# VH-VL binders against q9h9l3, part 23

Target 1, 176 residues: q9h9l3
Amino acid sequence: PRKMVAIDCEMVGTGPKGHVSSLARCSIVNYNGDVLYDEYILPPCHIVDYRTRWSGIRKQHMVNATPFKIARGQILKILTGKIVVGHAIHNDFKALQYFHPKSLTRDTSHIPPLNRKADCPENATMSLKHLTKKLLNRDIQVGKSGHSSVEDAQATMELYKLVEVEWEEHLARNPP

## First folded at step 1 (VH-VL)

Design nf4 (framework fv_nivolumab)
Fold by ESMFold2-Fast, scan of step 1:
Structure nf4 (fold): chain C 176 residues (1-176), chain A 123 residues (1-123), chain B 107 residues (1-107)
Amino acid sequence: as target 1 above (176 residues)
Amino acid sequence: QVQLVESGGGVVQPGRSLRLDCKASGFTFDDYGMHWVRQAPGKGLEWVAVIWYDGSNEYYADSVKGRFTISRDNSKNTLFLQMNSLRAEDTAVYYCARGTSYKYGSGYAFDIWGQGTLVTVSS
Amino acid sequence: EIVLTQSPATLSLSPGERATLSCRASQSISSYLAWYQQKPGQAPRLLIYDASNLATGIPARFSGSGSGTDFTLTISSLEPEDFAVYYCQQYYNWPPTFGQGTKVEIK
């Protein structure tokens, strides 16, 4: 059985001048795009910048949000031992303060065949929005009211499925 | 496609003012924090100032605080640096730089740079 | 403010050789470190961000590693266009600061 999930996190600005990115929402979907986890998460530090244009997070979402330590435990239980798909996924793992094995990590921002299908340079880091529009003919992250991490996680899984057979074979021959 | 172009540099006397402009193209300008970074002749890089994506907050290096003002016009895709009370120590190539995306990072590393414009403060 | 110390000041190498550049922070900066390349008369170019992530358009021969206080930029096999000055930059603590640079030159 295939044990694969896709993740997308939203971060808010904390610390001096809001320059630190702190986890404030996490969505995890299974292979078929069904939601396994979707919670607002309360950072341990004061939020300086909600970054609402990207995060979709507003002050109201923090009222009953799950504290970071609790949310982190729940999320890590879902991720451990699974193949985890994400876009620029190092940012999600950094926000979670978590190490996930590279052999079980799939980053759709660093898959050369995916860029090739989108007529983009193989070594370029293309945005999730661009790849999704080019390859799935679907608009995500529409408008200025913030992104849906559920929508982003679902799109990321669908993008990975386009190259899954080819990329898994590549990784089997060229382990990370 | 993605490009930043500075203008406004030149030779100016100590105590005078100069304004630098930076024109952005090829990306959604109001999605990014913008920075000024300078480099004195033969020296390393020094961060100068930042302005948030919506223009709501500005921060400065201690060396320029109170003398320089960063601003932006999102309708014109243009970043500005107003430099007042210029000193010999302000002599440098001034680069405008785009902060990394707030969606994916802190906004304080610099992924796109302009070509730079030379400001020489001398009598 | 956090001081970044780069070593060596100058690396004299031949094309095809491996280059290893070090950047040390005066206190822990976690993984909030970027590497830039600068050629004479040109603007800096982002190579690596968050210590180990390759920037858009940068060749795979460049890699970054490290966390906390000790960081390394590696160029696996030098090409002629790689002879340049390299700067590290931290964005963990305010203000953002740069190292003094390492010059990679032809021997």
Scores: ipSAE 0.312, ipTM 0.772, lowest interface PAE 4.3, mean pLDDT 90
Fold by OpenDDE, second read of step 2:
Structure nf4 (fold): chain C 176 residues (1-176), chain A 123 residues (1-123), chain B 107 residues (1-107)
Amino acid sequence: as target 1 above (176 residues)
Amino acid sequence: QVQLVESGGGVVQPGRSLRLDCKASGFTFDDYGMHWVRQAPGKGLEWVAVIWYDGSNEYYADSVKGRFTISRDNSKNTLFLQMNSLRAEDTAVYYCARGTSYKYGSGYAFDIWGQGTLVTVSS
Amino acid sequence: EIVLTQSPATLSLSPGERATLSCRASQSISSYLAWYQQKPGQAPRLLIYDASNLATGIPARFSGSGSGTDFTLTISSLEPEDFAVYYCQQYYNWPPTFGQGTKVEIK
């Protein structure tokens, strides 16, 4: 069986108006929640908006941040060949400028059984925070200091584990 | 079910004020930036305003700056649009729309829309 | 502001045919583009976000492609319910802006 990891990225705003989401932190955890990777990442372009309230990223975090190209290589090395779990993971992959095979991707924002378990509409996109509270009775992303990508990655993995058997069976019958 | 429901539209004379409400349900309201988008009869879509998930920031289209105020009450899952000094060109169906989290690259894409409420500014 | 120009203004096709809609930006917007469908008397519905990602609940016959300034929405095989107005929208620069729309009508 393939190894499973969960990923969560924090992005800052670059581009003329800061609307371009650029990778600024990436956290990867294994099936048990152990941190495999957690680095601040320096975007190739000037940061216009740190989006600190969401990202938790500040200027000081960028002083010794890993350059994007290097970080990307490190991250891809970890992800290659694995089942990658994430929440709204398309955003992470976009920021990484990398797209993992769909058959090896698990997006907890698009797993109907997970939503059903949380008494949410099956076809709705619920936040990681909401699902984590509902299903794990845990508060994440608390406060105004921004998210913890490690915490979010761990929560994402724990959520997926709740529906892993059912969902993997579903995917086996309905490969993406 | 995830949904947005606008209310408060109607017919009003130029120079008057009107407040629109948008009730959100089926999702964690305070996780999302919320927008107003309007559509004049037979015309296209025009973005009007946005308010941050926590109300910390708000921005407006130039066409409504100084006249419209967007606000929200997260305890009531409600978005508001206070429209003052209304003009004929403000006549439109007003939609509230959910934006994705600003954390993500699609922060200003609108994945959930209300049914809209018609505002008619006419003498 | 960034101007989005959609073409054609009207696309007349029959059910089962392939529809190709274009959206061109006045400047590069990377992949920060969404597509919406609007039927008469209804609110817009998100079809595609980030240029090529299918929104939840949207049939697979819809697809988006492109980056930079040129974008395309494709409906592989038109269903009767697909006849509507389609808008593109950029969120690269402030403020968000919409194209003028393309009407897909039955031939």
Scores: ipSAE 0.082, ipTM 0.731, lowest interface PAE 3.9, mean pLDDT 91

Design nf5 (framework fv_nivolumab)
Fold by OpenDDE, second read of step 2:
Structure nf5 (fold): chain C 176 residues (1-176), chain A 124 residues (1-124), chain B 107 residues (1-107)
Amino acid sequence: as target 1 above (176 residues)
Amino acid sequence: QVQLVESGGGVVQPGRSLRLDCKASGFTFDDYGMHWVRQAPGKGLEWVAVIWYDGSNEYYADSVKGRFTISRDNSKNTLFLQMNSLRAEDTAVYYCARVLRYSSSPYYYGMDVWGQGTLVTVSS
Amino acid sequence: EIVLTQSPATLSLSPGERATLSCRASQSISSYLAWYQQKPGQAPRLLIYDASNLATGIPARFSGSGSGTDFTLTISSLEPEDFAVYYCQQYYNWPPTFGQGTKVEIK
């Protein structure tokens, strides 16, 4: 498969008052949108807030969830050496307690050509939902059941593909 | 001197197996991904497989997927290609090649150093 | 997969002449293209990477240009040792693919 993957994570609230964002689901897709990884993940700390309306995570999802340390190892193995595409991806990496090399990271929330294509201000931070609707004519994150990290990862990859050539050339000329 | 030396080629019957070795020298082997590329007699080049520097990832051409296995022993500076269920169309000179590392490309699909190749002939 | 088409299939020239080889990709590959030289009975040798960067130890008479879908390898003045088969190869998308090759032969 192509050395490019898209990642999307869902987080739950842990710690005092549930203000700590802990990884509870991670989805990784390849360039074609095929799912490489999709697991519920058990945080190391007690879950205070499932944030279900956004995360889609429910208590029953944690029954057989993969412990964080194990999941992290699995995920890092997949990501290592690859270009990782995500939307506001710093949140995903933070939740993973892992930071991918900047040169191999693509954040669709910070790609001016993508915003331009969507008739949005180049320097604005647009939501994945908005960009997906504008550029892919697709509705994601609909309903009250929470996000689908697989769907979001796939959308993120599709968006990036729209500007991939231009952006990769830009990055080649302007390495981070 | 950077060098790759393939070995293990020979004549085998269809359905048989063969393992190729590639010995690396003159560079830090475990810093580089490695490719196998083959060339049928009188034909062009065909990518076969790639393995990451630490063996953590491997990819295969569809034509060999499920039959060939790329692996490496970094302690021995050696790359391997286990070829099972060999077919006549697998007949080729097989080259090991070092991943192009100093490219602006973030991908590992380029090559910079090649071995001399080893001939594999699959014939009844 | 991305298809690379090289032209011409055979280029017959004399020493001292300029050689121009073309490689066209079925889709844009940015500048992720390499050129290789292969002499009879030898392994391929990297000449150009990233479309226009001269590989280490390669004579300056070799040059590469192009981006997107159209690429060119130029040998400004052919030396006797330059008569060989030349392949382009893209490493933009999986799987890596090669052109079918251009044979530069002596006229």
Scores: ipSAE 0.000, ipTM 0.551, lowest interface PAE 14.1, mean pLDDT 92
Fold by ESMFold2-Fast, scan of step 1:
Structure nf5 (fold): chain C 176 residues (1-176), chain A 124 residues (1-124), chain B 107 residues (1-107)
Amino acid sequence: as target 1 above (176 residues)
Amino acid sequence: QVQLVESGGGVVQPGRSLRLDCKASGFTFDDYGMHWVRQAPGKGLEWVAVIWYDGSNEYYADSVKGRFTISRDNSKNTLFLQMNSLRAEDTAVYYCARVLRYSSSPYYYGMDVWGQGTLVTVSS
Amino acid sequence: EIVLTQSPATLSLSPGERATLSCRASQSISSYLAWYQQKPGQAPRLLIYDASNLATGIPARFSGSGSGTDFTLTISSLEPEDFAVYYCQQYYNWPPTFGQGTKVEIK
């Protein structure tokens, strides 16, 4: 039985017209949903678009934020050797400039049994908000003040736990 | 101490109505979905209905659909079951039960805490 | 609806003996199975949830195992207070369903 964590990141827009997604917050929770890491992260490039409606990030959050290189080191130390759960997790790993082994990665946007439980097509990519409402009867990402990466990481862990036994058995028989 | 106490059971004639109440104490009532489960004399357990924590959704067993209505008043920590068009086959001890929840099980279909039960007898 | 079949219907044993109760689901329910104990005139009491997790206050002699379609409740050494009816219940899919029960009685 391996240690397991769930991660969710928030990105802001950098580069020309804010088209580049840069890491600006990261939350990591343990199996029970307790917060292991939750920090605002300062991108190395000028922030053009805070994307506040989705990210929840404002200019004041960047004051005393942890520089990207330092935050990345802290985050990777937590993730290394663990099963990491996320939703559309490839976006989080891209923002971290990190490759986590596929054998230790669990993406709740690509688990057919989870979609089936939500009465959704098995091969569709469903949003975290939709799956959480259907399966956990909980509203997340509400309002216009932006998402909470802690709330999203907690919901992601709870969603994975609904299919954990079934999916781990599937992966043991069909290694990635 | 977590407690559920049912009331409202009794003897009624076929075709009549009866309302059951379930009073909750010792926990945050509006964090939990609630069930009604029944047991006919000498028989096993049969699920009747469930209601979401906020009252926004409910489901019924096919045998009671259209006749029974589950509802709740979170300000009073009380669950209700309105039973209409009662039949002899509805004779049972009725239990209210709290939805089983743990960090990975948000489904509104398991039961962790049960009341003492209230007997409903439908006879002519 | 998912049908749960419990076996045996009745298990006659003496105190100190090991009891093994079976529950089979008509389709895979992963680990979303609970076990309840009911004594005459009393409400059911949760023993096991998520197939193998002990509920609060339940003695360690009770254990659960299984996943998918085949589940087992084990009582390692029967105490006098353990003679009761035991029900399994799935909470994987709507509607929630119960097995018909296994009665554990004194031989």
Scores: ipSAE 0.000, ipTM 0.460, lowest interface PAE 19.0, mean pLDDT 87

Design nf6 (framework fv_nivolumab)
Fold by OpenDDE, second read of step 2:
Structure nf6 (fold): chain C 176 residues (1-176), chain A 122 residues (1-122), chain B 107 residues (1-107)
Amino acid sequence: as target 1 above (176 residues)
Amino acid sequence: QVQLVESGGGVVQPGRSLRLDCKASGFTFDDYGMHWVRQAPGKGLEWVAVIWYDGSNEYYADSVKGRFTISRDNSKNTLFLQMNSLRAEDTAVYYCAKEPRYYGSGSYFDYWGQGTLVTVSS
Amino acid sequence: EIVLTQSPATLSLSPGERATLSCRASQSISSYLAWYQQKPGQAPRLLIYDASNLATGIPARFSGSGSGTDFTLTISSLEPEDFAVYYCQQYYNWPPTFGQGTKVEIK
């Protein structure tokens, strides 16, 4: 069986008016929630909007941040060959300018059994915060200091573990 | 064959400026990040600066921030290092170095130039 | 920054002998470590990347091992041209940093 990791990224705004989402932090945890990677990342373009209230990223975090190209290489090494779990993970992959094989991707924002377990509509897109509260009785993304990508990655992994058996069986019968 | 050839080194007084050039050949220059690494006489290696493959960003060691500027001209396959406010501790052989892959497998260096000596002395 | 400490500072051996060089990181760097060889008056040359991968054109007598904080470069049987200074370098975290070097000299 393939190893499983969970990923969460924080993005800042670059480009005109800061509308381009650029990777500024990436956290990767293993199946047990151990941190495999957690780095601030320097985008290749000028940061226009740190989006601090959501991202938790401040200018000071970018002073010694890992350049994007270097970080991307490090992250890809970790992800390659793994089952990658994330929440709305397409955003993370887009920021990474990397797309993991669909067959090896697990998006907790699109797992109907997970929503069902949380008494939510199966086809709705629920937030990580909401699912974590409902299913894990845990509060994440609390306060005004922004998100913790490590915390979010860990929560994502824990959520997936709740439906792992059922979902893996479903995927085996219905490969993407 | 990958080749990196540094030039511009010499003897300068403290506070002066100097520009180094690195001419690249044997590979697609604009696909790779480029670095400067220096080595003081009889000492080890110290990373100095990096510039993105397209020149969109650069990063510097704390020891040279605000004084050194890395740049590149991809049309000429040339890497530059503008060194201002030079200090005695900047005395070193300066190497240009190539990143191994365009997509960024990490900042290690698969090819180096032969280096150019910069001596800062009163 | 991550500090790399190499040992020994100097290794005196004869041709044909096995050389074992150590590099220790101040924190875990996974496998993001490279080894370089530098001969007097020459530029460094890449030997090993990702802790254990042999760079192109490097003789098989060179090998790298280790992960986390402890790494080893091994030269199975020293050739006359192998007497040089060897550096380890991490690229796990920014900025990249080098060890202080190990000099392999002829006994």
Scores: ipSAE 0.006, ipTM 0.573, lowest interface PAE 10.3, mean pLDDT 92
Fold by ESMFold2-Fast, scan of step 1:
Structure nf6 (fold): chain C 176 residues (1-176), chain A 122 residues (1-122), chain B 107 residues (1-107)
Amino acid sequence: as target 1 above (176 residues)
Amino acid sequence: QVQLVESGGGVVQPGRSLRLDCKASGFTFDDYGMHWVRQAPGKGLEWVAVIWYDGSNEYYADSVKGRFTISRDNSKNTLFLQMNSLRAEDTAVYYCAKEPRYYGSGSYFDYWGQGTLVTVSS
Amino acid sequence: EIVLTQSPATLSLSPGERATLSCRASQSISSYLAWYQQKPGQAPRLLIYDASNLATGIPARFSGSGSGTDFTLTISSLEPEDFAVYYCQQYYNWPPTFGQGTKVEIK
């Protein structure tokens, strides 16, 4: 019953040879999986590589996309003061150029009990797709047209809910 | 309305350093990417460097990479070019140039400064 | 890097005549091309962007056309102030590059 959201971002390649990851879509869902935010975001830099196979972003999505500066303000308003759940979430925060308090951050790629339930090594960084298939018996990121950040955010929240009680108790005894 | 004013040019010996400044006015400086473009006497235009609107990224022409550093101070509406290890081939008029689009990069230049001459001679 | 080749190098014409300047790219740049005018001792001035869009304050006698690899700048009837050097510039790919310039001079 805590105020908690899950986030998933899609990045495109900017800069030399498209090696810089720039925010191009962000989805945020609440505890029940309802969408709070889902927008295509226009990077301030020229897009060199849409990374469409992974991001699902194409040139057409940029036509009416929200400029980065505006989108960032909207997103940060939603995240501030809440427990934020993500998978490899440091990449999302980096793309947002944002620092969220560690005490309010939950990264499903680094929760040992979650890996244990999936019969994976506790210290391994497992993909969202693998954990979702193993623990929720659900296929996400299917096909070649890119990921749905809404679907990924929803799966991330459901995964966290499987270990929420145990992990919150652990964090209360072992503050980050 | 929009003005870009370069300063810092002069005569300098090979191997030395020089810093160019570009003072901007008439637009919201921190919303636009800024570039340096140079022109050798009697020659064409050559792009030198860019810095994104927020200072988050910079790129350089291969001819100046490792020797020149572009930077900006958004609180002072000023763009800089620090030029180290200068060579005779760096002799040129250096122009400060503005991108036309908010938060954009790698574009065309809607406004240019008057230019400042840098002569590298022994 | 993308190379831009301008032709002719020099165009000798009289006032009132039509000027046609060419710019060719080594690979397709879609419509990401700008044209600049430069007079002696002055900074370049933007004339055209996105291959065919006239910049603010530029007289209607200037026009641009083309896409892909072949681009043209046209001055329908030369005025005395139009005798200058003209440069094309691509912004499709990094680094941005300029053509070598075409000088429009009085015959």
Scores: ipSAE 0.005, ipTM 0.478, lowest interface PAE 15.0, mean pLDDT 87

Design nf7 (framework fv_nivolumab)
Fold by ESMFold2-Fast, scan of step 1:
Order: structure tokens, then sequence, then C-alpha cells
Structure nf7 (fold): chain C 176 residues (1-176), chain A 122 residues (1-122), chain B 107 residues (1-107)
């Protein structure tokens, strides 16, 4: 009900030797963790490397995937005007070819109070898996078949909620 | 009150260089992508260049690519356009504009400066 | 590149009359269209974004409609300050492009 969502994207390798990261799945959840969007996305370029170990993407997922341009339009309509939470979210925005205002962006990989609660150095970039296990006692990204962007987006929202009051107060006093 | 003020326009000979500045005030400059849009005398609007909020990405119109460089200094709330190898067809009023919309390069412009005239003439 | 075609080129009306301006896209742009007003010697001013959303500070007599390829800007009752050139702009696809403009002038 608050105008806040969490996002997580999966990328595949395109271009020479699969070195370009292209959007291939996006999941968006609301404040309560309900799924607002979850689609496989067809990159405009030939997929060279599915990166399945991490992305969870396989050739079969591309059969009914939403073309990038259409998916991007749908996703941006959901994100526009909302506080968007993500983990290392600059990678998601880059894959979407999207600029979201810094004042409405929350990156759980760069929130010092969150690291402090996890007994980690405040300025370190901690993985989503580590923070989720330490603070929520939940195992995510298990197995060798790739990550679930829905699971990652849900975990990211729950992590942000642990520091929301403190961090929003900090941002009000110290606007980015 | 959002304000964008351009400066640096003038008369230059073909092949020369000129730098335009745009000073922003009344908003958090670091939150917005910034653009240059130009208008030749008696003609319509033509998009020139964009720079993202943090300076990490720039895009250019094909007509100016390789000759113009967009940059910004967030500590001074200032946007720049360095124009090299100027041609007669670059003659236009150059507007600084603030980005609103869905991406670093698919956007509309919610505030504009008053423009600065660049005349490329021999 | 997406081409936007505005019609008519010139619209001659009297104060108090309704103005209807058209913008057509060479391909579907969904609702990713903005409208601007420009007066002589001045910068463009945003009127409408996302085809139908009124920008901050713009009078209610301005409205936008349409989706896909056909878009309309309507001024319900022209005021003296409304005589200007109007431009549409798409931001659906790269690069952003503008229509050639419609001039609304006093009859």
Amino acid sequence: as target 1 above (176 residues)
Amino acid sequence: QVQLVESGGGVVQPGRSLRLDCKASGFTFDDYGMHWVRQAPGKGLEWVAVIWYDGSNEYYADSVKGRFTISRDNSKNTLFLQMNSLRAEDTAVYYCARHKGYSGYTYYFDYWGQGTLVTVSS
Amino acid sequence: EIVLTQSPATLSLSPGERATLSCRASQSISSYLAWYQQKPGQAPRLLIYDASNLATGIPARFSGSGSGTDFTLTISSLEPEDFAVYYCQQYYNWPPTFGQGTKVEIK
C-alpha cells in the first residue's frame, strides 16, 4: 500500500563472447512481498551465454518471453514515481536502460545500518545471500540451477524493512 | 523555483570551438538527467545530447557525434556542452533541459532554460 | 527514427474558440508522447506528458488524448496568451523526436 516496490533482474550474455549483459527476467514485488510483475524477457540480440548457473535462464524460457521494448514499458510504468528498492540496483537500472531518481532509490548493498545489524563492516558491499541469511535466517540462491528473481526481490524488500524507519529518517536529514 | 540559465553563446567561424554552460538552481541537480536541445532559426526542435544524473553515461544525436561533448559538474550544479568543429548547420538557439521520463535516453523535458544563440558564420 | 507529423501547420482562430491539434506517429508509441508550447523568443514549456497528464501549473483548459499513432491536444477556450507554436514529442524509442509544430494564430 505504501508507494514502494522491490526489483530484481536476471541478465544473460549477448554480444562478442557473451560479454554484454542483457535483461532476460525481471521481478517486482510490493511492500508486502506480493508479485506485481514477473516475466522472462527476450533480448533484442542473440543470446550467446545463458549464464544459467546464476540467472536460471534456459532456452525454453525464451519461447514465450516478452520482447525487451514491451517489457521495459510495462516495468517502467510500475517503477515511475515509487520508491524502488534493490540490491546492487545500478545493475538492474543499467539492464533496463533506465534512470530512476536517486532520491527515490534504495540500494540494500549500500545501507550502512543494514551492514551494522549483520555484524559486517558498514562500508563493505555484502551479498544479498549473506545479508538474508544473517538477518532473516533464510537461505536464498540455493542449488546450482540459478537464482529466483522473485525470491531475491522479496528478500530485498524484507531487508529494507529492517532499517526503513532509521534510513528514511537519515535521508530526510541528509538528502542525496 | 526551478531555474536553468544558459551562457556562452556567440558568433564563431566554421571549424572553431565554443563551450556552453547551463547553471541549475531550485532542485537537487544530482537527481536528474540533463539535455541539450537546439532550434535553428525559424525551424523546429532537435535533440542534441543527454548526460545521466551521475555523469556515467552520455548519448548524442548522430549529427553532432564525435564533435560535441556533454559533461556536468554536480558540485557546481552546472551542465556543459563543448562544441568542436562547428559547421554553419550548427547555428541555433541551444536550450538546456531537465529530464523527466522512463530512462536515461527515453524522456520528456519538464523544465527548459531560456536558450543561448550560437551563430556559425564566416 | 520515429517521425511525428503535426496538422494543421497553421490554425487561425479567435479568442474563446476551441483549438484541436493533431500529432501522428509513423509507428505505435503507446502513450509516450509529450506536448510543448513555445511563444516567440521564449523556451518551450511542457503542457502534457504521457499523452494525457497535465503538467504542473498548466491551466485546465489544456487536455491531451490518444494512444498508439494518433494524438490530440485540445484547448477548450483560447485565451490571448495561448496563441503560440505547439510541438509534440515522442519518447517511446531512441532518439527522441519532435513534430514540426502547429502555429495557433489570431484570425
Scores: ipSAE 0.006, ipTM 0.472, lowest interface PAE 15.7, mean pLDDT 87
Fold by OpenDDE, second read of step 2:
Structure nf7 (fold): chain C 176 residues (1-176), chain A 122 residues (1-122), chain B 107 residues (1-107)
Amino acid sequence: as target 1 above (176 residues)
Amino acid sequence: QVQLVESGGGVVQPGRSLRLDCKASGFTFDDYGMHWVRQAPGKGLEWVAVIWYDGSNEYYADSVKGRFTISRDNSKNTLFLQMNSLRAEDTAVYYCARHKGYSGYTYYFDYWGQGTLVTVSS
Amino acid sequence: EIVLTQSPATLSLSPGERATLSCRASQSISSYLAWYQQKPGQAPRLLIYDASNLATGIPARFSGSGSGTDFTLTISSLEPEDFAVYYCQQYYNWPPTFGQGTKVEIK
């Protein structure tokens, strides 16, 4: 049997104008929502924009943050061989400079049955916040203190659970 | 034909230890996670423990944590349950069961052994 | 943990009759429910998985339905060999849990 985890990352802005999204926090939860990993991560480049309103990342979080290379290694060890669930997960993988096998990836932003269940167009990209509210009757990403990657990862996993059976069957019949 | 055969059950006193074996055949043993499920006399079923196909992970019910250890020898197609510090409430028929599901955390049991009776009595 | 409550505790019927067994979850479990049959002195046998999928080798007279919190196992026409205890089991959340069972006995 294969393990399943959900991942959510928070990014800060690096580069000359802060347009480069760099990993600053990563949270991984198991199927039950238990936290397997939750660390602040120090980007290899100077942070120009903490994007605090969205990321929740502040300068003080970087004081004892785990260097990117070390964190990446830790995270990859967790992800390897597992089914990884995320929302718009390509952004997380990009920030990690790592791409998980497509066959083992589940992106809740691209699961038509999930949108259908939420009375949304199947081909639309809905936000995690919206889907969580519609399908789980839960408010996430509330306030101005920024997102909680743990909360988002947990929500993502819960959403996937709602369509896991039918989606896994679909994927079995339609391998990537 | 998938077959699971438990053995090792018997009568023991409280505080004693006992090891159960489950011999698997008819399928590729190391492709599947394996479980122990128990059933007290005249009662329902209670999940006890699971071990991953390669032994890389294991989980236990709270009722047996710290006392029971699940393990496997894939070269022998055998599942084990080491039961220590046995209590009267551990009295049950113990079944080994094959893991089925979409993930390591989402599972039902598609095949069961005949069970082996463990009686803990003073 | 998720609690599954089965009803009735005992169902007394005659061969040929329709049996309807209920399993209710303490919270929504989507379709992550299995049904098992257990005859005296025997191992449990998987009947239904994912609430409505018939397991391999199980007669078509068995069927499962339901989603969320309410689930039903139906035996369209009881055969003599169907008199047994039936258990539901959820695997939506860890750990897996079982209902207390429904005994289908001969009237």
Scores: ipSAE 0.006, ipTM 0.565, lowest interface PAE 10.8, mean pLDDT 91

